# Designs tried in a protein design chat: VH-VL binders against Thrombospondin-4-B (thbs4b). Part 14

Target 1, 176 residues: Thrombospondin-4-B (thbs4b), of Danio rerio (Zebrafish) (Brachydanio rerio) (q8jgw0r23to198)
Amino acid sequence: ESTVYNLLTSPDCLPDLLHGGLAEQGVTELYILTTFRIQPGTGNTIFSLYNPRDNSKYFEFSVFGKANKAILRYLRRDGRMSAVTFNKLNLADGEKHRLLFHLKGLEVGHPGGFPHSQGALPVPGVELHLDCRLVETLRDLPAVFNGLNNHQAVELKTMQGKAQEGLEELKLAYGD
Below, E stands for the ipSAE of ESMFold2; O stands for the ipSAE of OpenDDE; V2 stands for 0.75 times the mean of E and O plus 0.25 times the DockQ between their complexes.

## First folded at step 6 (VH-VL; framework fv_iscalimab)

Design p1 (from s60 with light chain S32D G96D; at its last look DockQ between E and O 0.04; V2 from the best seeds 0.00; counts 0 for: pae E 7.8 > 2, placed apart)
Fold by ESMFold2, look of step 6:
Structure p1 (fold): chain C 176 residues (1-176), chain A 121 residues (1-121), chain B 112 residues (1-112)
Amino acid sequence: as target 1 above (176 residues)
Amino acid sequence: QVQLVESGGGVVQPGRSLRLSCAASGFTFSDYGMHWVRQAPGKGLEWVAVIWYDGSNKYHADSVKGRFTISRDNSKITLYLQMNSLRTEDTAVYYCARELDWGDYYGMDVWGQGTLVTVSS
Amino acid sequence: DIVMTQSPLSLTVTPGEPASISCRSSQSLLYDNGYNYLDWYLQKPGQSPQVLISLGSNRASGVPDRFSGSGSGTDFTLKISRVEAEDVGVYYCMQDLQTPYTFGPGTKVDIR
């Protein structure tokens, strides 16, 4: 069974899932699909999972307007911030682009204590596809996708202002 | 080690031309926008020009528009400022600067030491 | 052109005391993407400028946390919570929302 949320119309679904919903459903992999268009010379944050209390970033993808770059920033499981720079991704070119984040090895779906799970977990990581082509593989899973405790606030922010009309899709999918 | 080094400054008469160069090292030059900024002796900073990473867009301050041209050669890892019809008010230290543009980190984060251009009779 | 002004143009601060510098633009610097395109630079005596704050409030890498930026639209403030001897210099705000980009006139900060 496949579950798909439109995060443009239901933005709270992903934060809610990060506070226990993924664990309840045993989710071990997750897909985030975004379709966007950014005018030349203007940058934007396509989406950000962030802590609204202090504006710190859990998982954020941004496109530069005056550079041939995009950057993925995320909080690592060891508590350090990481940034991955994508050179030669000409995304602020006025054309439609599709990005798919395939997140693997989510441990949120396992019970605490000493569980009797069968089999090995998938290797944690993130695969990024641009326009149906694999452009990056991270062997590290952002900490937020292992779940948040009740004291860790999270919200989803997307492209803002007049640029928000260039964000055509932001979807979350998981399941069979 | 990220570094920018300007050259080509000097003393020149009004109406003459001069070309400044800015050699870059320690980073992928073709991924960054670049600026020229000047500072007249004893005065504040004045933005002069910007050029995008691939040279596709160039913008100049009104005070130099039509006389100065920013350019870059990514194969030579060098930024240029062609200065024509120089005037005494163009006398300044000229800095090249790299634009940092990484998500919500922004601004001219690397500057050269500057090169002095003196325009006098 | 967007005109940038700063207040005060000069200040002298006792070491360890706070300082505050105001910057005002003739037009809103808030862009459609939600960012304020206002940066702060420090030029120490005999040095090239260095970025302190970008996009109104984002502290540049390696800048001490005693520096903070705030404000939105047309009014912006740079604060130094405890001024140190190494903070002496001229502070400039700059808009890079639209060309031609423009600096403020600068605020010279001295210590007693």
Scores: ipSAE 0.013, ipTM 0.578, lowest interface PAE 7.8, mean pLDDT 84
Fold by OpenDDE, look of step 6:
Structure p1 (fold): chain C 176 residues (1-176), chain A 121 residues (1-121), chain B 112 residues (1-112)
Amino acid sequence: as target 1 above (176 residues)
Amino acid sequence: QVQLVESGGGVVQPGRSLRLSCAASGFTFSDYGMHWVRQAPGKGLEWVAVIWYDGSNKYHADSVKGRFTISRDNSKITLYLQMNSLRTEDTAVYYCARELDWGDYYGMDVWGQGTLVTVSS
Amino acid sequence: DIVMTQSPLSLTVTPGEPASISCRSSQSLLYDNGYNYLDWYLQKPGQSPQVLISLGSNRASGVPDRFSGSGSGTDFTLKISRVEAEDVGVYYCMQDLQTPYTFGPGTKVDIR
């Protein structure tokens, strides 16, 4: 009963999902799984959801190796940009790392339409898991996952590795 | 002063082993990727191997895979190339070079003087 | 592997005149950060190689401004606005987008 999209091979699935597809399917929780390898002391943007028309960011995860930190940049529901820094993360050590974003409290409904919610819906937020360990909890939800308007174009940009490093996995999943 | 100095070259018979060293000075060694590049007499440049930063990632050219191994000791500020099962076609001047893939410097911006390896019967 | 080619393979130039060397890659060297991972190196007679240009167009420290790199994707050019005697040597392009790094065959530049 679970649905999994491989975004590396099928990035074209994203627009339909984010333009109301998730809401139509009643998705209230979403998982983003990524696996990557980057060189020590280096940094890069692992993946980015953005508007190709003006290069504005919706949801972007970047690693900064020398500083041992990562930054999640995302568009808030109030229309402002937010940046969350995750400190003391050793993600640039030449080893493979897996990150899981557990997004909770997605609103069911159509962009521009009336929100539909149940009384038992969890508080919107994002949990970040690193190699199966919970490392951070955000009590906020990126706007892009609550649906984009039809005039808001979206594309996926992924890191391409140098010296055979890079993004090995990027999946979006929901359901049981 | 930033400097790379190769050593360990010489004349060896086919099938023998040789270990090259590259001593670095004048910069933070662990901040750089390190390369071996070789040049056969009268020929062009050929990339051999790279090892990055703490040594967790390294790659070799197909022509040397299984025979050559790049390594580094950051505490000794030295790069190594272990060469086993040497062949006549391995005859070349071997250069070490540094590369930074962040900051303001790019490419292999510092090279050693090279050390000659001659494989002959 | 990415295959690199150069043209011409040899060039004789009168001092003070311009020179141009072409480099081509079998696939695009344009990275997702917007840079082309193409370097130019010069090996002067009896010396070690030295970097001239990185990232397609970034002149290395200490390199005279008469050297310039241009191009994107699969086609690149190194230009010397006015060749000097000290510019004699073999010029190599190299892709450093992915391993294995691969060099062009080299272009020998001589003075007439």
Scores: ipSAE 0.017, ipTM 0.603, lowest interface PAE 7.1, mean pLDDT 89
ESMFold2 (binder alone), look of step 6: mean pLDDT 93; pTM 0.952

Design p2 (from s60 with heavy chain D31E S56D; at its last look DockQ between E and O 0.04; V2 from the best seeds 0.00; counts 0 for: pae E 8.4 > 2, placed apart)
Fold by OpenDDE, look of step 6:
Structure p2 (fold): chain C 176 residues (1-176), chain A 121 residues (1-121), chain B 112 residues (1-112)
Amino acid sequence: as target 1 above (176 residues)
Amino acid sequence: QVQLVESGGGVVQPGRSLRLSCAASGFTFSEYGMHWVRQAPGKGLEWVAVIWYDGDNKYHADSVKGRFTISRDNSKITLYLQMNSLRTEDTAVYYCARELDWGDYYGMDVWGQGTLVTVSS
Amino acid sequence: DIVMTQSPLSLTVTPGEPASISCRSSQSLLYSNGYNYLDWYLQKPGQSPQVLISLGSNRASGVPDRFSGSGSGTDFTLKISRVEAEDVGVYYCMQGLQTPYTFGPGTKVDIR
């Protein structure tokens, strides 16, 4: 049994999940699925998890059509920002593209560091799939998915597309 | 110096074909979207087509769809408009123009001088 | 398609006097990035069009500061604080939000 959240219609579910909900449910793997269309030559931020109080970023995916690349920005567990560039993805071509973020090795516990289990966990990381093809593997996990403190507010910002473009799907899923 | 120069215009009979060219210089051609915009004598501007930097993606106005095809050769730094099945209403000055549509946007900030296409029996 | 309209269609101005042209779109031109994809172009007699204003209010390079663009959503205005002889021509608004790009019918500006 799997749990799926439609973040386009229920973005307000994110705070509870990221403030310990995932950990309480014993989630060790997480999936983020997004489907979008971008006009050629354009660039935009597809979605962004951020702190609305200071606009700091937790997890952001942007497409740059002219440069034919995408960039994933995320807050690392050491408190620094990281940026991963994906070259020659051709995501801004007027066609629908589906991206799957497979996050592995989530810590089971509270943001304060209290572990709920001592079982063997997979190596933390993110696999990025584009249209059913693995295009990148990160041996790192964004901090936001290991839990936020109560004082760390979080919101979701999504792109609003022009005609013949836009964000059509953004889902968060976990479970079997 | 940044410049666009159209060529290939002329007088043709209805039903015939014509190929327009737009030679670019003074800038990185492959970084820009390229447009064709036409203007019938004494009339306003009408958007015709756009092709983006890699040449794979293009769009045409309904008035020319199926008859006109925009293309580009980045190695030759040239934009093209293949016009088939020409009609009298296609008579116009045809302009090429560049557009940057990522990061900074400045509209169609460079235009050619235009080339006249006259379709008459 | 997004339909663009302009008013007036013709304007005669005394040199040194201000001018104002209105442009309206059938749909909002405001994009998620906070910008309006509305451009203003001027075509002087016997010349190619040239961009004056992009994104509703950004003055193009080399354009005098007497030109200004304002508005958001569906209603936009181009203003000339003091019209000069060199400002004669046809002014077009254009939406670049979606294909097909569409121009307004144009506003002819002449000097009295």
Scores: ipSAE 0.016, ipTM 0.621, lowest interface PAE 5.7, mean pLDDT 89
Fold by ESMFold2, look of step 6:
Structure p2 (fold): chain C 176 residues (1-176), chain A 121 residues (1-121), chain B 112 residues (1-112)
Amino acid sequence: as target 1 above (176 residues)
Amino acid sequence: QVQLVESGGGVVQPGRSLRLSCAASGFTFSEYGMHWVRQAPGKGLEWVAVIWYDGDNKYHADSVKGRFTISRDNSKITLYLQMNSLRTEDTAVYYCARELDWGDYYGMDVWGQGTLVTVSS
Amino acid sequence: DIVMTQSPLSLTVTPGEPASISCRSSQSLLYSNGYNYLDWYLQKPGQSPQVLISLGSNRASGVPDRFSGSGSGTDFTLKISRVEAEDVGVYYCMQGLQTPYTFGPGTKVDIR
């Protein structure tokens, strides 16, 4: 009952998922796993869900080796852009790193689907795990995971592999 | 409002020194690399120097290497250019510029108004 | 040093017509991370320069979609699909791959 998409091989599924597919399946939490290697002094966007018409970023993770930092950019539910800078991750060191984004509190389904509970609903947020350890928690959820309307185009951009630098995994998982 | 304001330009004799300042506002200065770019009267743009976020990595154009020094003070939110042993060919408008290097957001995206340095006897 | 050249060095266009500016570098600007470190700047009369295109093809924030950049490696092109009066100025390409960073000589665009 768990669903896993390999976004490096099957990125074509994302528009349907983001234009209502997650909500139709009642998804309340989502995992994004990425494994990459970035050389010192360089930088790259590891992955980006973005609007190709205006280049705005729905959910983008980038590593900036020149600054030794990483940045998560995303579109808020109120339509404004936000960025979170991570100065302590040290990811452009030529070594393999694995990041897991655990997104919680996704809006559930149509009114005719599952009934909503008044009980303890999850607080929307994102947990970031680096190499299997929790390193950051955000109490904000990117709007893209609660559904895009038909006027919001979306594409996936990923870094391309080269010699000693590349994106080795990018997976989206949910279920249960 | 993101702003850069240069100051410290003026008329000086060859061989003398000046220090230019670039006051920044409206953004987190310590997250951005900074450049100096100059333009001699009636001429094109010439890159002068860059300094990385923490101030430890600096690079200068060959035409100014050994004479000019870029620096920054992140606590004062200010970029500097120390110009020593000035020559008449250093006469130009000097711009400071912010380097945006956030994934595929790149380039010198904010520029100051420029400050004129004239080197003449 | 990476030498940057531009052609033409000047051009005059009728408003509403397209314009195209070429930029060439003495070395490839394509870095191992997949980016071409080539930017385009416009300096309007009496103003400071402003970025138009970054990394070969990425339009900067607020730049109209009539501007586009293309090319890779050593050959790059800036296109303006329909030139407007506000587009008058000098267009510079610049490489940011390796220090010392270098600008092209500029292309002056005028309206006839």
Scores: ipSAE 0.013, ipTM 0.506, lowest interface PAE 8.4, mean pLDDT 83
ESMFold2 (binder alone), look of step 6: mean pLDDT 92; pTM 0.948

Design p3 (from s60 with heavy chain S56D, light chain S32D L97T T99W; at its last look DockQ between E and O 0.10; V2 from the best seeds 0.00; counts 0 for: pae E 10.8 > 2, placed apart)
Fold by OpenDDE, look of step 6:
Structure p3 (fold): chain C 176 residues (1-176), chain A 121 residues (1-121), chain B 112 residues (1-112)
Amino acid sequence: as target 1 above (176 residues)
Amino acid sequence: QVQLVESGGGVVQPGRSLRLSCAASGFTFSDYGMHWVRQAPGKGLEWVAVIWYDGDNKYHADSVKGRFTISRDNSKITLYLQMNSLRTEDTAVYYCARELDWGDYYGMDVWGQGTLVTVSS
Amino acid sequence: DIVMTQSPLSLTVTPGEPASISCRSSQSLLYDNGYNYLDWYLQKPGQSPQVLISLGSNRASGVPDRFSGSGSGTDFTLKISRVEAEDVGVYYCMQGTQWPYTFGPGTKVDIR
C-alpha cells in the first residue's frame, strides 16, 4: 500500500511529515514527483523547501533555461549546503517534463536529523529520473528528509507568476 | 561580499594575443551566466561574449568571433577571455558581469571594475 | 542583429525635475515566454555600469523608486521622477531577447 500527498493542494501536510511523521511511519524510501512546463529562455525555482523564519534552504530544485541546466540545492546532514548541477537537460523548452526524486536510506526513529548508520539500511542517496530516464545518482541524502526538530520550521514554495501555470504536479509518495 | 575582479589587461601590438581573467567571489559562481562587455575609450558598451554552466553553451559577438574565446573554470571560480589576433579596434576596457537566469530576470547585476586592453603599434 | 536606438542622446536636467529616456528596438523584444528582455543600465562617471531595470519594468535591488521602466515590444521608456545629482551618467538600454545582446548608444544625463 502506498501513500500519496498532493503538495499543490495539501502543502500543509508536509511539515508534519518532516517533523517526524515519516519516521513514525517507518518510511525508509521516499518519492517526489513533479511535472512542469517552462517556457523557452527562462528559468525558475520549481519548488523549494525552506525555513520561513530565515529563508534558509532545505531542498530546492531550479531550472536555468538559457544556461540549459538545472540545480538541486540541499542542506547536508553536516549542516552545509550542497549543490548538484545537471547540465544539458533542456528543461526549458516549452514541453512538459516529469522529474522523479527517489530518496533512499531515510533514517527511522531519529527525529531531528541526527545521522545514524545501521548495517541493515541501504546506503542513503537520491536518484533523479527525468522523463523515465535516470540522469543522476547522489550518494547523499538531504537532511530535511531525515527529520527536522520542532524549532526548524519548514514551508513549501512553488514557482509563481507566468511560470506558475507550468507546475502541474508535485507529489510526495511512500510505501510499497 | 559579491565581487568580480578583472585582470590581464595591458598594452599589446596588433596581431598579438592576450588572456583576460575575471575572479569571482562571494557567490555561487556556477549558478550564473558570465559575460564579457567592452567599452572603447569615450564610446558606448559592446557585448562581447557569454558562457553558461561548464562552457558547453557560449556565444560570441560577430566582431570577435574566430578571434576571441570565452571560457570558465568553475573549480577556480574564474572567467576567461582568450583574445587572439588583436586589432586596434579591440582597444577597450573589458568588463566581466554575471547574469541570473531564474525566476525574474535581473540582468547583469554585478560588474567588475574592468581591465584596460590597449592595442597599438 | 537587433538594433537599439535611444533618444535623446544627451539630456540636461534641473535637479528635482523629471527625466525621460526612450529606447527603441528594430524588432520586438517580446520573447516566447511573454517577457520583454530589455534592461536599463547606468554608468556613472568613472564607474562600471550598474543595472537599474530588467524585463522592461523590474527595478533592480537597491534602485530608488524614482526610477521606473515601461514599454513593450519595440518601444521602451526609462523615467526618473526627480533627478538628483547622483543620477548623472550615461544610461544604456540593452536587449537580452536575442543573441547577440545589443546595447543602445547611450544617453548622457547631466545636471543643469
Scores: ipSAE 0.030, ipTM 0.656, lowest interface PAE 5.2, mean pLDDT 89
Fold by ESMFold2, look of step 8:
Structure p3 (fold): chain C 176 residues (1-176), chain A 121 residues (1-121), chain B 112 residues (1-112)
Amino acid sequence: as target 1 above (176 residues)
Amino acid sequence: QVQLVESGGGVVQPGRSLRLSCAASGFTFSDYGMHWVRQAPGKGLEWVAVIWYDGDNKYHADSVKGRFTISRDNSKITLYLQMNSLRTEDTAVYYCARELDWGDYYGMDVWGQGTLVTVSS
Amino acid sequence: DIVMTQSPLSLTVTPGEPASISCRSSQSLLYDNGYNYLDWYLQKPGQSPQVLISLGSNRASGVPDRFSGSGSGTDFTLKISRVEAEDVGVYYCMQGTQWPYTFGPGTKVDIR
């Protein structure tokens, strides 16, 4: 059984999921799928999981069409911000594009105990697929997907203004 | 090492044409958007035009639209500004500049030394 | 077009004293992605412009830490904590949110 959330229409699921709900359900891998179109010469944030109280970015993907770049910004488990730049992805070309983030190695909770051995959990990381092609592999899992504490608010922000009509899908999925 | 060098400026009468060139070196020219910016004597900076990395997307300031055309030749590593129907108010130093849009850093980070265009009767 | 204004247009500073330059835009420069697309440039006498600050507050490489940018939306400030002789020149703010890019009129900074 697969669980799928349409984040464009029902983002209400995110606080509970990101405040430990994924771990409580034993989720070890997660998919974020987005389908979008960005006109040439423009830029936009496709989506951002962020803290609305201080505007810090937990996991954000932005396109800078003037420079033919895209940037993934995220908060690491050690509390530092990290950025990955994609210098030759032509995403602001007026055409439909599909991105799939495959997040692996999410930690599961264990009643009354510490995590099991390394061999029982997948290797943490993120694979990014663009139009069905693997374009990046991170050996680092953004901290937001292993759970936020009670003091870390989270909201979803997506493409804004006239460009928002170009965002067709934003889904979060997990399970069998 | 990264360098931009303008050329092609000079003295010309109103109604004539000039073509400016900007030779680039020390970076992968085809990965960057490029600009022309001008400065009339004793005046501030005025943005003139931009062209994207691939040469297909161009934008011009209203003051020059229809008269000036920005272009680039990535195989020759050169940016151009074709200036037609020149007017006395086009008298300025013309700079080329590389656009940098890199993470939390943004701006026109590399500028040429400029080339003077004087339009006078 | 977005109109940019600066205040003051001219400033004479005693060496070692602070300086502050204001920049205002006719429309918000805060883009939907949370960035303020406001840059500061310095043009020293006889030289080409050089970038000092991008995105409202990000200091460019090689720029001394006595320069800082602040503000959001329509109001921005460039501060120099201790003005030095090498800081003389004209300071321009510029918006990069929409075409055409537009510059402020410039603030000329001189040493007394």
Scores: ipSAE 0.006, ipTM 0.496, lowest interface PAE 10.8, mean pLDDT 82
ESMFold2, look of step 6: ipSAE 0.005; ipTM 0.522
ESMFold2 (binder alone), look of step 6: mean pLDDT 91; pTM 0.941
ESMFold2 (binder alone), look of step 8: mean pLDDT 91; pTM 0.941
OpenDDE, look of step 8: ipSAE 0.017; ipTM 0.622

Design p4 (from s60 with heavy chain L100I G103S D104E, light chain S32D; at its last look DockQ between E and O 0.04; V2 from the best seeds 0.00; counts 0 for: pae E 10.3 > 2, placed apart)
Fold by OpenDDE, look of step 6:
Structure p4 (fold): chain C 176 residues (1-176), chain A 121 residues (1-121), chain B 112 residues (1-112)
Amino acid sequence: as target 1 above (176 residues)
Amino acid sequence: QVQLVESGGGVVQPGRSLRLSCAASGFTFSDYGMHWVRQAPGKGLEWVAVIWYDGSNKYHADSVKGRFTISRDNSKITLYLQMNSLRTEDTAVYYCAREIDWSEYYGMDVWGQGTLVTVSS
Amino acid sequence: DIVMTQSPLSLTVTPGEPASISCRSSQSLLYDNGYNYLDWYLQKPGQSPQVLISLGSNRASGVPDRFSGSGSGTDFTLKISRVEAEDVGVYYCMQGLQTPYTFGPGTKVDIR
């Protein structure tokens, strides 16, 4: 049985999930679905997980229409920031686009604790699907999905106003 | 021919309910945000609500929250406004309008003719 | 909520002369994408509103070039280079940066 959180309507559920809730539930794979429309020639940050205390980023996806690219910024497990650029992605063409982030190899355990592994775990990574097509595979996993410490606050920022209203879907799902 | 046509307005007593409809034609309805904007007699424009695409994303003005609900049926190409617990201050012409959100141009570029809602005892 | 104001609230102009309407927002309407989410609408007598300018300066399709929008941040201006009889009505600015969308009080434009 699958669990789905609508982050547009229930963003308040996210902190508990990221502060150990996912680990407690034994989640090893996670899906983030987003559907959006971006105006031609414009750019926007579709969504951002960040620390509201210092505005540091945990996981952010942005579209740059003029440059015909998108960028995924995320905090690595080693504490460094990483940015992955997706070139030749025409996401700001006035059409609806669906993105799927498939996160694999999440560690099961409590934040600050030792990870528990059962059997052979998949290699940690993120697969990015655009409109049902695999466009990128990262051999890395954003730290935020392996649990945040209590001192690491987290909030969700989405497109605002018209831009926010142009975000049709943002869901987090796991399970069967 | 791009067109929006409101209906469902009328005279009702306070506390009653009314459902407005806005029939769209001449464009891909699901590709646009849809708004309700109202105008009290002799007054300015007041934004009421917006709903986008499949209806999963919608917002209401504080003045109508808990009483009014915007919705849409894309299969019927129709926008709705369910108005409950109507008050005298809700008396207004109600306009539906589409918003361009994926063009070089923005704004509410198509408006209906409006439908009058009168709330009086 | 973002509060919108306009000045003047009423304007009488001789046909052929220019007109200018100011709009101010309580918060900046400039978004990260570099656009100002400010629209101008005209409601002619007995008609529905119609968009004139979007994103601060983009003239809507079919709108005469005598209409122009300018400004950024919190201060915006709608200009009519040569007012015509058909320009009579109430002009509203509206912020579309965030919900709730909010309109200015309107500026009534008449001709002498």
Scores: ipSAE 0.009, ipTM 0.571, lowest interface PAE 9.2, mean pLDDT 89
Fold by ESMFold2, look of step 6:
Structure p4 (fold): chain C 176 residues (1-176), chain A 121 residues (1-121), chain B 112 residues (1-112)
Amino acid sequence: as target 1 above (176 residues)
Amino acid sequence: QVQLVESGGGVVQPGRSLRLSCAASGFTFSDYGMHWVRQAPGKGLEWVAVIWYDGSNKYHADSVKGRFTISRDNSKITLYLQMNSLRTEDTAVYYCAREIDWSEYYGMDVWGQGTLVTVSS
Amino acid sequence: DIVMTQSPLSLTVTPGEPASISCRSSQSLLYDNGYNYLDWYLQKPGQSPQVLISLGSNRASGVPDRFSGSGSGTDFTLKISRVEAEDVGVYYCMQGLQTPYTFGPGTKVDIR
């Protein structure tokens, strides 16, 4: 059984999902799929999950159109910001690209806590696929996907200005 | 040990053409964007053009658009500036520069020594 | 085009004293990724320019910690906490947000 949210048409569902909705459904894996086209010479943030009260970034993917570079920024569980730089990803070339983030090992509990861990849960991490090929593996999971407490605000920001038309798809999916 | 060396400057009459070259060494040239920047005698810096790592995108300052063309040959590890229809206001030292663009390090981090172009009758 | 201005255009400093240079852009240089695409360059007499500060505040490799950059959006400052003889030259701010890229007019820094 699978659930898919179109974040371009239903962005208001994100706070509920991140404030316990994923835990209520027992989600241990999560997929974020985005399809976009960026014209040469422009950099842009493809999407950003951020705290609107202090502008901190929970999970953000940006493309630097002036170089073959992209950057993933995220908030760690220890409260520090981390960044991963992807050199040689040519994404601002005017062509359609598909990125899949595969988030594994979510530790979001359900009422009564987590099930006893016998090694059944996968190692926490993020795999990034570009156009159907794996390009990066992180052994760290952004804190936002393990749940926000009730005083952590979150909003979604996507591509702005003339680039808006180039963001064709931004989906969040999981198996339950 | 990263180096950029410009060549091809000289004295030329208005309306003529020159081609500048910038030879690179000590780094993987095809991983970097490249710029031309000029400085007229006694004046400040003026950005002229940029070209992306693979040559796919080129952008020029309005003052030279339509007359100058930036290009690169990654197999020869060389950046070029074709300058057509030269004017006296194009008289300057021309620098090539490498763009660095990763995590907290951005900008033109390596510059050549420059080559002088003088446009006069 | 994004217009860059600098103040002052000329500055004379007693060795060992601080210096401050302002740069303003005609539109925000803050990009969606949270970085300000403003760089500072120094051109020493008879030399090619060299990068000092990138992205508003990040010191380039080999640049002494007496140089610091601050500001955001449209207003930026370069500070030299203790000017030394080797700091003499012309300081330029430059926006790298969108083409055509543009430099400020330069600030000439001399010592007494």
Scores: ipSAE 0.006, ipTM 0.519, lowest interface PAE 10.3, mean pLDDT 82
ESMFold2 (binder alone), look of step 6: mean pLDDT 92; pTM 0.950

